# VH-VL binders against GTP-dependent dephospho-CoA kinase: the designs that were tried, part 8

Target 1, 172 residues: GTP-dependent dephospho-CoA kinase, of Pyrobaculum arsenaticum (a4wlj5)
Amino acid sequence: MTCYKLSRRRDLFAFPYPLTVWRDPPRSVEVVRDFVESYDIRHIYTVGDVVTRNFLEYGLAPTSVAVDEKTRRGIKVEGLGLYKRVIRVNNPPGYITEEAWAAVEEAVEGGVLIKVDGEEDMLSLAFIKLAPPRSVVAYGHYLGALVAIPVDWYRDSILRLFNYLEQCQQKA

## First folded at step 20 (VH-VL; from J1 with heavy chain R57K)

Design I5
Fold by OpenDDE, look of step 21:
Structure I5 (fold): chain C 172 residues (1-172), chain A 120 residues (1-120), chain B 107 residues (1-107)
Amino acid sequence: as target 1 above (172 residues)
Amino acid sequence: EVQLLESGGDLVQPGGSLRLSCAASGFTFSSYAMSWVRQAPGKGLEWVSAISGSGGKTYYADSVKGRFTISRDNSQNTLYLQMNSLRVEDTAVYICAKDWFYFYGYFDYWGQGTLVTVSS
Amino acid sequence: DIQMTQSPSSLSASVGDRVTITCRASQGIRSWLAWFQQKPGKAPKSLIYAASKLEDKVPTQFSGSGSGTDFTLTISSLQPEDFATYYCQQYEDYPYTFGGGTKVEIK
């Protein structure tokens, strides 16, 4: 798929979603778990180190995950050995590179750990676009909340955000 | 190392009851859905029941609905199958299977099974 | 319910042979199809997930293909340890359903 770049206001992607949880773990994970069970969700994808860590720690193992390898956050995510396929991608902040797209395409089938050199935030949109039915994509809101997007309900609306993205070329 | 060990299989009469157990180790038990799969002698595999990691959601095959109850004790890392009103056709090796994720549906690990024989 | 039709029910082959097993779903299941191997008196062993993804430590002579309704398990060169019964299973939706199995026997 084509490389995309965020060229407009980043805060447009940070609007509150119906399934925004303003609680700390473990309660935030429990809320998502209850939702997953209530609506027969089959696929859970997490984007972000903290979210991924929390889901794994509190008993909601994601189907696939995207994390950054930046040591600056000081977050060690345990339990990543669960994933049989590890894909390393370069993805600068505000981008969805072609490499990242390809990784997400594989990841939606499950069992993939995407290690992102750069920032993984925009990969949430990639997961939302490519996830199969009965999927939830979860990521951290910049204000600290947990956002869980049931793809079947919100995919079309969220994909309109792509109108704020520009096509780009893969960075060397 | 993931290990699944079934127990509780026995010979029972039709209409009888039996409780199976599956002791799990080597992974965070409550993080994964678990299933029971059975195999009649000389026959293929049949999915019986599934339960979410938390135990809050359960699923059953039509053939066992109303008669079997799947449950789990996460503090003991044990999966259970309460079987009531047993029928001859329930005769099978009952195998516990671990879901790869919370509710993905792919079984990455299987137990050896325990034999349940229903006969008059 | 989604029915899985597996064929053939049995086949005879020799070491080194190419073996193909097919599984057809009564409705589209995308790629949510798994393959398992079972030897007599043993637990099933997981081989393939997501129709074509090889499980860890599974020999490379095994491969899976297909999507939608038609799926194939291929053993490119049958090894002595590959004589067993193979099952497909859909996990698109409950109830999970298995194919009838294919017994691969020595010729």
Scores: ipSAE 0.870, ipTM 0.938, lowest interface PAE 0.5, mean pLDDT 93
Fold by ESMFold2, look of step 21:
Structure I5 (fold): chain C 172 residues (1-172), chain A 120 residues (1-120), chain B 107 residues (1-107)
Amino acid sequence: as target 1 above (172 residues)
Amino acid sequence: EVQLLESGGDLVQPGGSLRLSCAASGFTFSSYAMSWVRQAPGKGLEWVSAISGSGGKTYYADSVKGRFTISRDNSQNTLYLQMNSLRVEDTAVYICAKDWFYFYGYFDYWGQGTLVTVSS
Amino acid sequence: DIQMTQSPSSLSASVGDRVTITCRASQGIRSWLAWFQQKPGKAPKSLIYAASKLEDKVPTQFSGSGSGTDFTLTISSLQPEDFATYYCQQYEDYPYTFGGGTKVEIK
């Protein structure tokens, strides 16, 4: 997979894509659970420490997860022992490095905890591209909402965001 | 330690009813789908039914649809299988199985099972 | 429904032998295949998930391969504790289905 970096139109990456839930947990997680049950979703991927903690705490165990562990300082995130394969990657802010792509390729098969040195936010795009059919990719919106992307419905439109990324020589 | 303890297996006559229980411990019960799998004497494994972590979605093998009802009580960490209109071919050890995740389909833990015998 | 054809139904082997067991799915299941071991009177024990990934504490003589419709379980050097019945299971979609099993017996 190719290294990408965020270069322009950062505002488009902040668009609150459907499904966006403007409720506090546990209600935010419950909305996603109802969606997952109603629409035959079979795989749930979370990107971000808060989203991952909330899903594990409120009863929606994800298939694989990506975290950077910077936001859980001093507080144990319970339940990460669920994942039998731990992959560590370097991923600078605003990048999707080749090692991050490779980690997500493995993670979409399930049972993987990706620990990111750097920033994990851009890995949501990698999950959206690589996830199998009937998957949801969930991440946090910077204004506090939970975003959950059913990839069967939105993958193609969201992957247009790659038009605003630049390819990079791997420097991660 | 994850523990799944089945109970309620018994000898019943054809057309009878029986309710199985599976007591779960060592994990957050409501976070995972649960399944019943059965094994007839001397035969292989057959998936019977599954229920989502919330209890909001249920799934059944064709062989048991309309006769069996899966349910769960998340406050008691217990999975149930209500079996009605039992047939001789329902004779099996019934085994409780835990999904690794909310929905995934790989069972990371299995109970030891409870024997159901249907005969005249 | 996705049917799983497992072969052989039984085999005889000696300690140290290489053993292969195959499963074929009636339609593509990607990598959503598991392998289980079962000994008489015991619950199934999970060996492999995602076609090729070993469960925790599974000995390294076990390996899995395949994707799509054709899958294999390999025991590279059979040990005395490996005499058991082995099942494949697809988990692409409900109803989940198992192969018919392969009984591995001592020759």
Scores: ipSAE 0.771, ipTM 0.899, lowest interface PAE 1.0, mean pLDDT 89

## First folded at step 21 (VH-VL)

Design R4 (from I5 with heavy chain S30R)
Fold by OpenDDE, fold request of step 22:
Structure R4 (fold): chain C 172 residues (1-172), chain A 120 residues (1-120), chain B 107 residues (1-107)
Amino acid sequence: as target 1 above (172 residues)
Amino acid sequence: EVQLLESGGDLVQPGGSLRLSCAASGFTFRSYAMSWVRQAPGKGLEWVSAISGSGGKTYYADSVKGRFTISRDNSQNTLYLQMNSLRVEDTAVYICAKDWFYFYGYFDYWGQGTLVTVSS
Amino acid sequence: DIQMTQSPSSLSASVGDRVTITCRASQGIRSWLAWFQQKPGKAPKSLIYAASKLEDKVPTQFSGSGSGTDFTLTISSLQPEDFATYYCQQYEDYPYTFGGGTKVEIK
């Protein structure tokens, strides 16, 4: 897929999408767990070190994950050995590179750890675009909330945000 | 190392009850769905039941619905299968299987199984 | 329920042979198909997940292909330790269902 970057209306991508949980772990993870069970979700994807750590630690193992291992808090994510495939990608802040797209395409099948050199935030959009039915994509909001997107309900709405992204060339 | 050890298999009469256990070790038990799969002598594999990591969601095959109850004790890392109103056709080796993730559906580890024989 | 039709039920082959086993789903299951190996008196062993992904420590002579309704397990060069029964399983939705199995016997 083509490289994309943030160009216009960056504020739209900072919006807390549906299923914003303001509780701290473990309660935040429990809320998502209850949702997953209630709606028969089969695929859980996490974007971000903290979110991934919390899900693994508090009993909601994600199907695939994207992390940059550059947490502000020096947090080491434990349990990543669960994932049988490790993909390293370069993804500058505000971008979805072609490498990142390819990694997410593989990751939606499950069992993939994407290690991102740069920032992983935009990969949440890639997961939302490519995830199979009955999927949830979870990431951390900058204000501290946990955001979980049920893809079947919000994919089309979120994909309209792509109209505000600019096609780009992948940085070497 | 992941280990799954089933126990509780026995010889019972039709209409009887039996409770199976699966002791799990080597992984964070509560993070993964668990399933029971059975295999009748000389036959193929049949999925029986599944339970979410928390125990809040359960699934059953139609052949056992209303008779079997799957449960788990996460504090003991143990999976259970309560079998009531047993029938001759329930005779099988019962195997516990670990889901790769919370609800992915791929079993990455299997136990050796425990034999349940239902006979008059 | 999703029915899985596996073929053949049995086959005879020699060491070094190429072996192909097929599994057909009654409806589309995307890539949510697994393959397992089972030897007599032993627990099943996971071989393939997501239709084509090789499990850890599984020899490279094993491969899986297919999507939707038609799937194939291939053993490129049969080894002595590969004589066993193989099963496909769909995990698109509950109830999970298995194929009838394929017994690979020595010729």
Scores: ipSAE 0.893, ipTM 0.945, lowest interface PAE 0.5, mean pLDDT 93
Fold by OpenDDE, last read:
Structure R4 (fold): chain C 172 residues (1-172), chain A 120 residues (1-120), chain B 107 residues (1-107)
Amino acid sequence: as target 1 above (172 residues)
Amino acid sequence: EVQLLESGGDLVQPGGSLRLSCAASGFTFRSYAMSWVRQAPGKGLEWVSAISGSGGKTYYADSVKGRFTISRDNSQNTLYLQMNSLRVEDTAVYICAKDWFYFYGYFDYWGQGTLVTVSS
Amino acid sequence: DIQMTQSPSSLSASVGDRVTITCRASQGIRSWLAWFQQKPGKAPKSLIYAASKLEDKVPTQFSGSGSGTDFTLTISSLQPEDFATYYCQQYEDYPYTFGGGTKVEIK
């Protein structure tokens, strides 16, 4: 396991991927649902409180989820009892810590709630890297859109993003 | 508490039709795929059909394709199985099963089943 | 289709015994395998998901292992309530398929 740090090209995270949905729920979730059904997606992973909430609320229960525990956001995600395994991790903004990475490794198998102290955004990259075939990773765009990444189509491209990350020490 | 209650099982003649129902409660029905699994008397389990939470995607075992139709009414929290052109080999207890997620494939809850007997 | 070969079809054991049931898939199914228990006239009860993860409220004497094609369900110390039929099921792909079952009987 490795620690990663975002050092440059943050803009790549905001890239408008083909499955960037510029609609509000429930329509945004419906679009992803239709995609999931059309392409026989079997694993759905959500990164972010809002995205997770929306997916749960509008009938597309994620296989595993990563949410933060920042009370200042004022977002309560209902339905998290669905997940039988809860993993708490520390993950500062712009990082994928070793413990976060380990949590994602377990989460891709399904049924995991990752509670992140810090920011969960970078965990989307970890999910994309580690997810099994026939997976979708969904997260929120900073402009409000829903981004859903079909892993089978974009894994290699996303993996290239790791070239813009640097290895780090968890305790550093 | 999650509950799945099957109904509609009956004795029918070969070539007949029957409609099974599964009443679901205790969870957000539309969020989960549902399946029918059957078990012939004294035999093992056989997956029959599955339907996505929305109902937009269905799957069938080869043994029932063209004869069985899975559907759901999310407003009524009910899963259905329309069985046409029934055969003797379709005799089984038909069990409703809830997927843990939308298409994960692990059934976290099962019903008791309803008996369908096809006999001349 | 993915065939699941479960063995043995039946076994006799005593309370306290270690019981091992095997399931083999005709092709790689990663860890997408479940184990469940069924008693006569009762609904199946899910025991294991993802090959090795224990379902909630399932006693710890149950454990699952394996990946790829070979899987095992182990009951470390058989309890009186564990006499039942056990099935494996793959959910790698449709059609979902079950093993033939293993009936665990009292010796």
Scores: ipSAE 0.889, ipTM 0.947, lowest interface PAE 0.5, mean pLDDT 93
Fold by OpenDDE, last read:
Structure R4 (fold): chain C 172 residues (1-172), chain A 120 residues (1-120), chain B 107 residues (1-107)
Amino acid sequence: as target 1 above (172 residues)
Amino acid sequence: EVQLLESGGDLVQPGGSLRLSCAASGFTFRSYAMSWVRQAPGKGLEWVSAISGSGGKTYYADSVKGRFTISRDNSQNTLYLQMNSLRVEDTAVYICAKDWFYFYGYFDYWGQGTLVTVSS
Amino acid sequence: DIQMTQSPSSLSASVGDRVTITCRASQGIRSWLAWFQQKPGKAPKSLIYAASKLEDKVPTQFSGSGSGTDFTLTISSLQPEDFATYYCQQYEDYPYTFGGGTKVEIK
């Protein structure tokens, strides 16, 4: 898929979409678990080191995950051996590169660990766009909330945000 | 190493009851859905029941609904199948299977099974 | 319920042969199909998930393909240890359902 760059209306991409959970783990993960069970969710995707760590630690193993490899984050996520396929991608902040798109395309089928050189935040949009039915995409909001998006309910609304992205060329 | 060990299989009469157990080890038990799959002698495989990692959600095949109850004790890393009102057609090797994730449906590990024989 | 029709029910082959097993779903299941191997008296062994993804430690002679309703398991060059019964299973939705199985026997 085409490379995209965050441009205008950056505020729309920082909006806490439903479900927004402000509780700390393990309660935050339990809330998502209860939702997953109640609505018969089959696929869980996490974007972000902290969210991924929390989900794995508190017993809600994601189907596939995207984490940051930048040393500045300094977060070690345990349990990543669960994923049989590891894909490394370059994805600068505010981008969804072509290689990131390709990684997410494979990841939605399950069992994939995407290691992102750069920032993984925008990959949440990629997962939301490409996830199969009965999926939840979870990521951390910069204000500290856990956001879990049931894609069947919110995909169309969120996809409208792509109108505020610009096509770009993948950085070398 | 992941291990699944079934037990409790026995010979019972029609209308009888039996409880099967599956002892799990080598992984964080509560993090994964578990299923029972059965195989009648000389026949194929049939999914019987599934339970979420927490135990809060259960699923049953129509053939066993109302008669079988799946449960788990995460403190003991054990999966159970309570079988009531057993029928001759319930005769099978009952196998426990581990889901790859919390919910996914792909079984990455299987037990060897325990034989349940329902006969007059 | 989603019915899985597996073909053939049995086949005879020799070491080195190319073996193809098919599985058809009664409705679209996307790529939510698994293949596994079972030998007499042994636990089933998972081979393929998501229709085409090879499980860890599974030999590369095994491959899966297909999406939607038609799926194929291929053994490119049959090895002595590959004589067994193979099953497909859909996990698109409950109840999970299996194909009838394919017994691969020595010719």
Scores: ipSAE 0.894, ipTM 0.946, lowest interface PAE 0.5, mean pLDDT 93
Fold by ESMFold2, fold request of step 22:
Structure R4 (fold): chain C 172 residues (1-172), chain A 120 residues (1-120), chain B 107 residues (1-107)
Amino acid sequence: as target 1 above (172 residues)
Amino acid sequence: EVQLLESGGDLVQPGGSLRLSCAASGFTFRSYAMSWVRQAPGKGLEWVSAISGSGGKTYYADSVKGRFTISRDNSQNTLYLQMNSLRVEDTAVYICAKDWFYFYGYFDYWGQGTLVTVSS
Amino acid sequence: DIQMTQSPSSLSASVGDRVTITCRASQGIRSWLAWFQQKPGKAPKSLIYAASKLEDKVPTQFSGSGSGTDFTLTISSLQPEDFATYYCQQYEDYPYTFGGGTKVEIK
């Protein structure tokens, strides 16, 4: 069905899109919490082990999460038993594979832990594309900030990044 | 593991007040929205009120707005419902319910409930 | 407010029967619909979330379907322990609302 590979303009994928919080946890999570309360956000999706750990630890339980469980600091994410549906996918760096896309399609309805063999970074774009209204998608910025994307405001703008992806070969 | 234990239900006269409590354990209380749901004798379920994990946002059914106040004490893992200007129609079992996530709306755990009877 | 119309209000059935219960929302709620079971004197037990996803330890005779405004709970082969009252609940927006319930009785 759907497979994408990053081909060019990596700089645009690394841009700190709104809302970007340049504070250490727990304050970074508290800013997002205040945002979700103020703007009537109802669904929270986290991509990445560090961001997922911080949200669970600092009191903002996400609706669904994606992790690869291979952080450089050996950070263990506690509380993943909250998610009753666990989906394992293969997703090489720079890809959104067909199976990863399908996992996100299920995950946006809630209660899903996606365990990624490979890299989960690109799944944030799938979440932004597929999330229902009143959702926020949160991920880590390489400079250490927390990025939280309210999809009602920024989905269309961020989805222009798909112009810089190639479609992978579909096998019917 | 997860427990929700309601208390404070009583027999009161119309116009009276009660405060209900729900003691929570077995989970990180502050991470989840909480709700009160009520069930009148022999009737279906009615959602009453909700509060965000931080306590910063509250929501009420129209039938109780202005009379009931939901609150929480995250240091004591306790949810409260202050019920004022009680009416006969408020007679019900009041049940504490945990949101599955910070905001989602599906309740993964329910308390046993506490009976409130409003009668002359 | 989003009104939930649940039907039938009650039904009588035998063990092994296929049972279908419906809920209709007064406006679109996507898939934000739960089903739960309640036996007399007991707290509700959650069966289905997101219209179609089974809760843990829920037997596979239960299934849910639908999106938008029209939703169905199906019990494919009624078991003795399935005689209870069933409720739908929308959770698209506050105030959350419940259907009126369907009492499934032994025939």
Scores: ipSAE 0.799, ipTM 0.902, lowest interface PAE 0.8, mean pLDDT 90

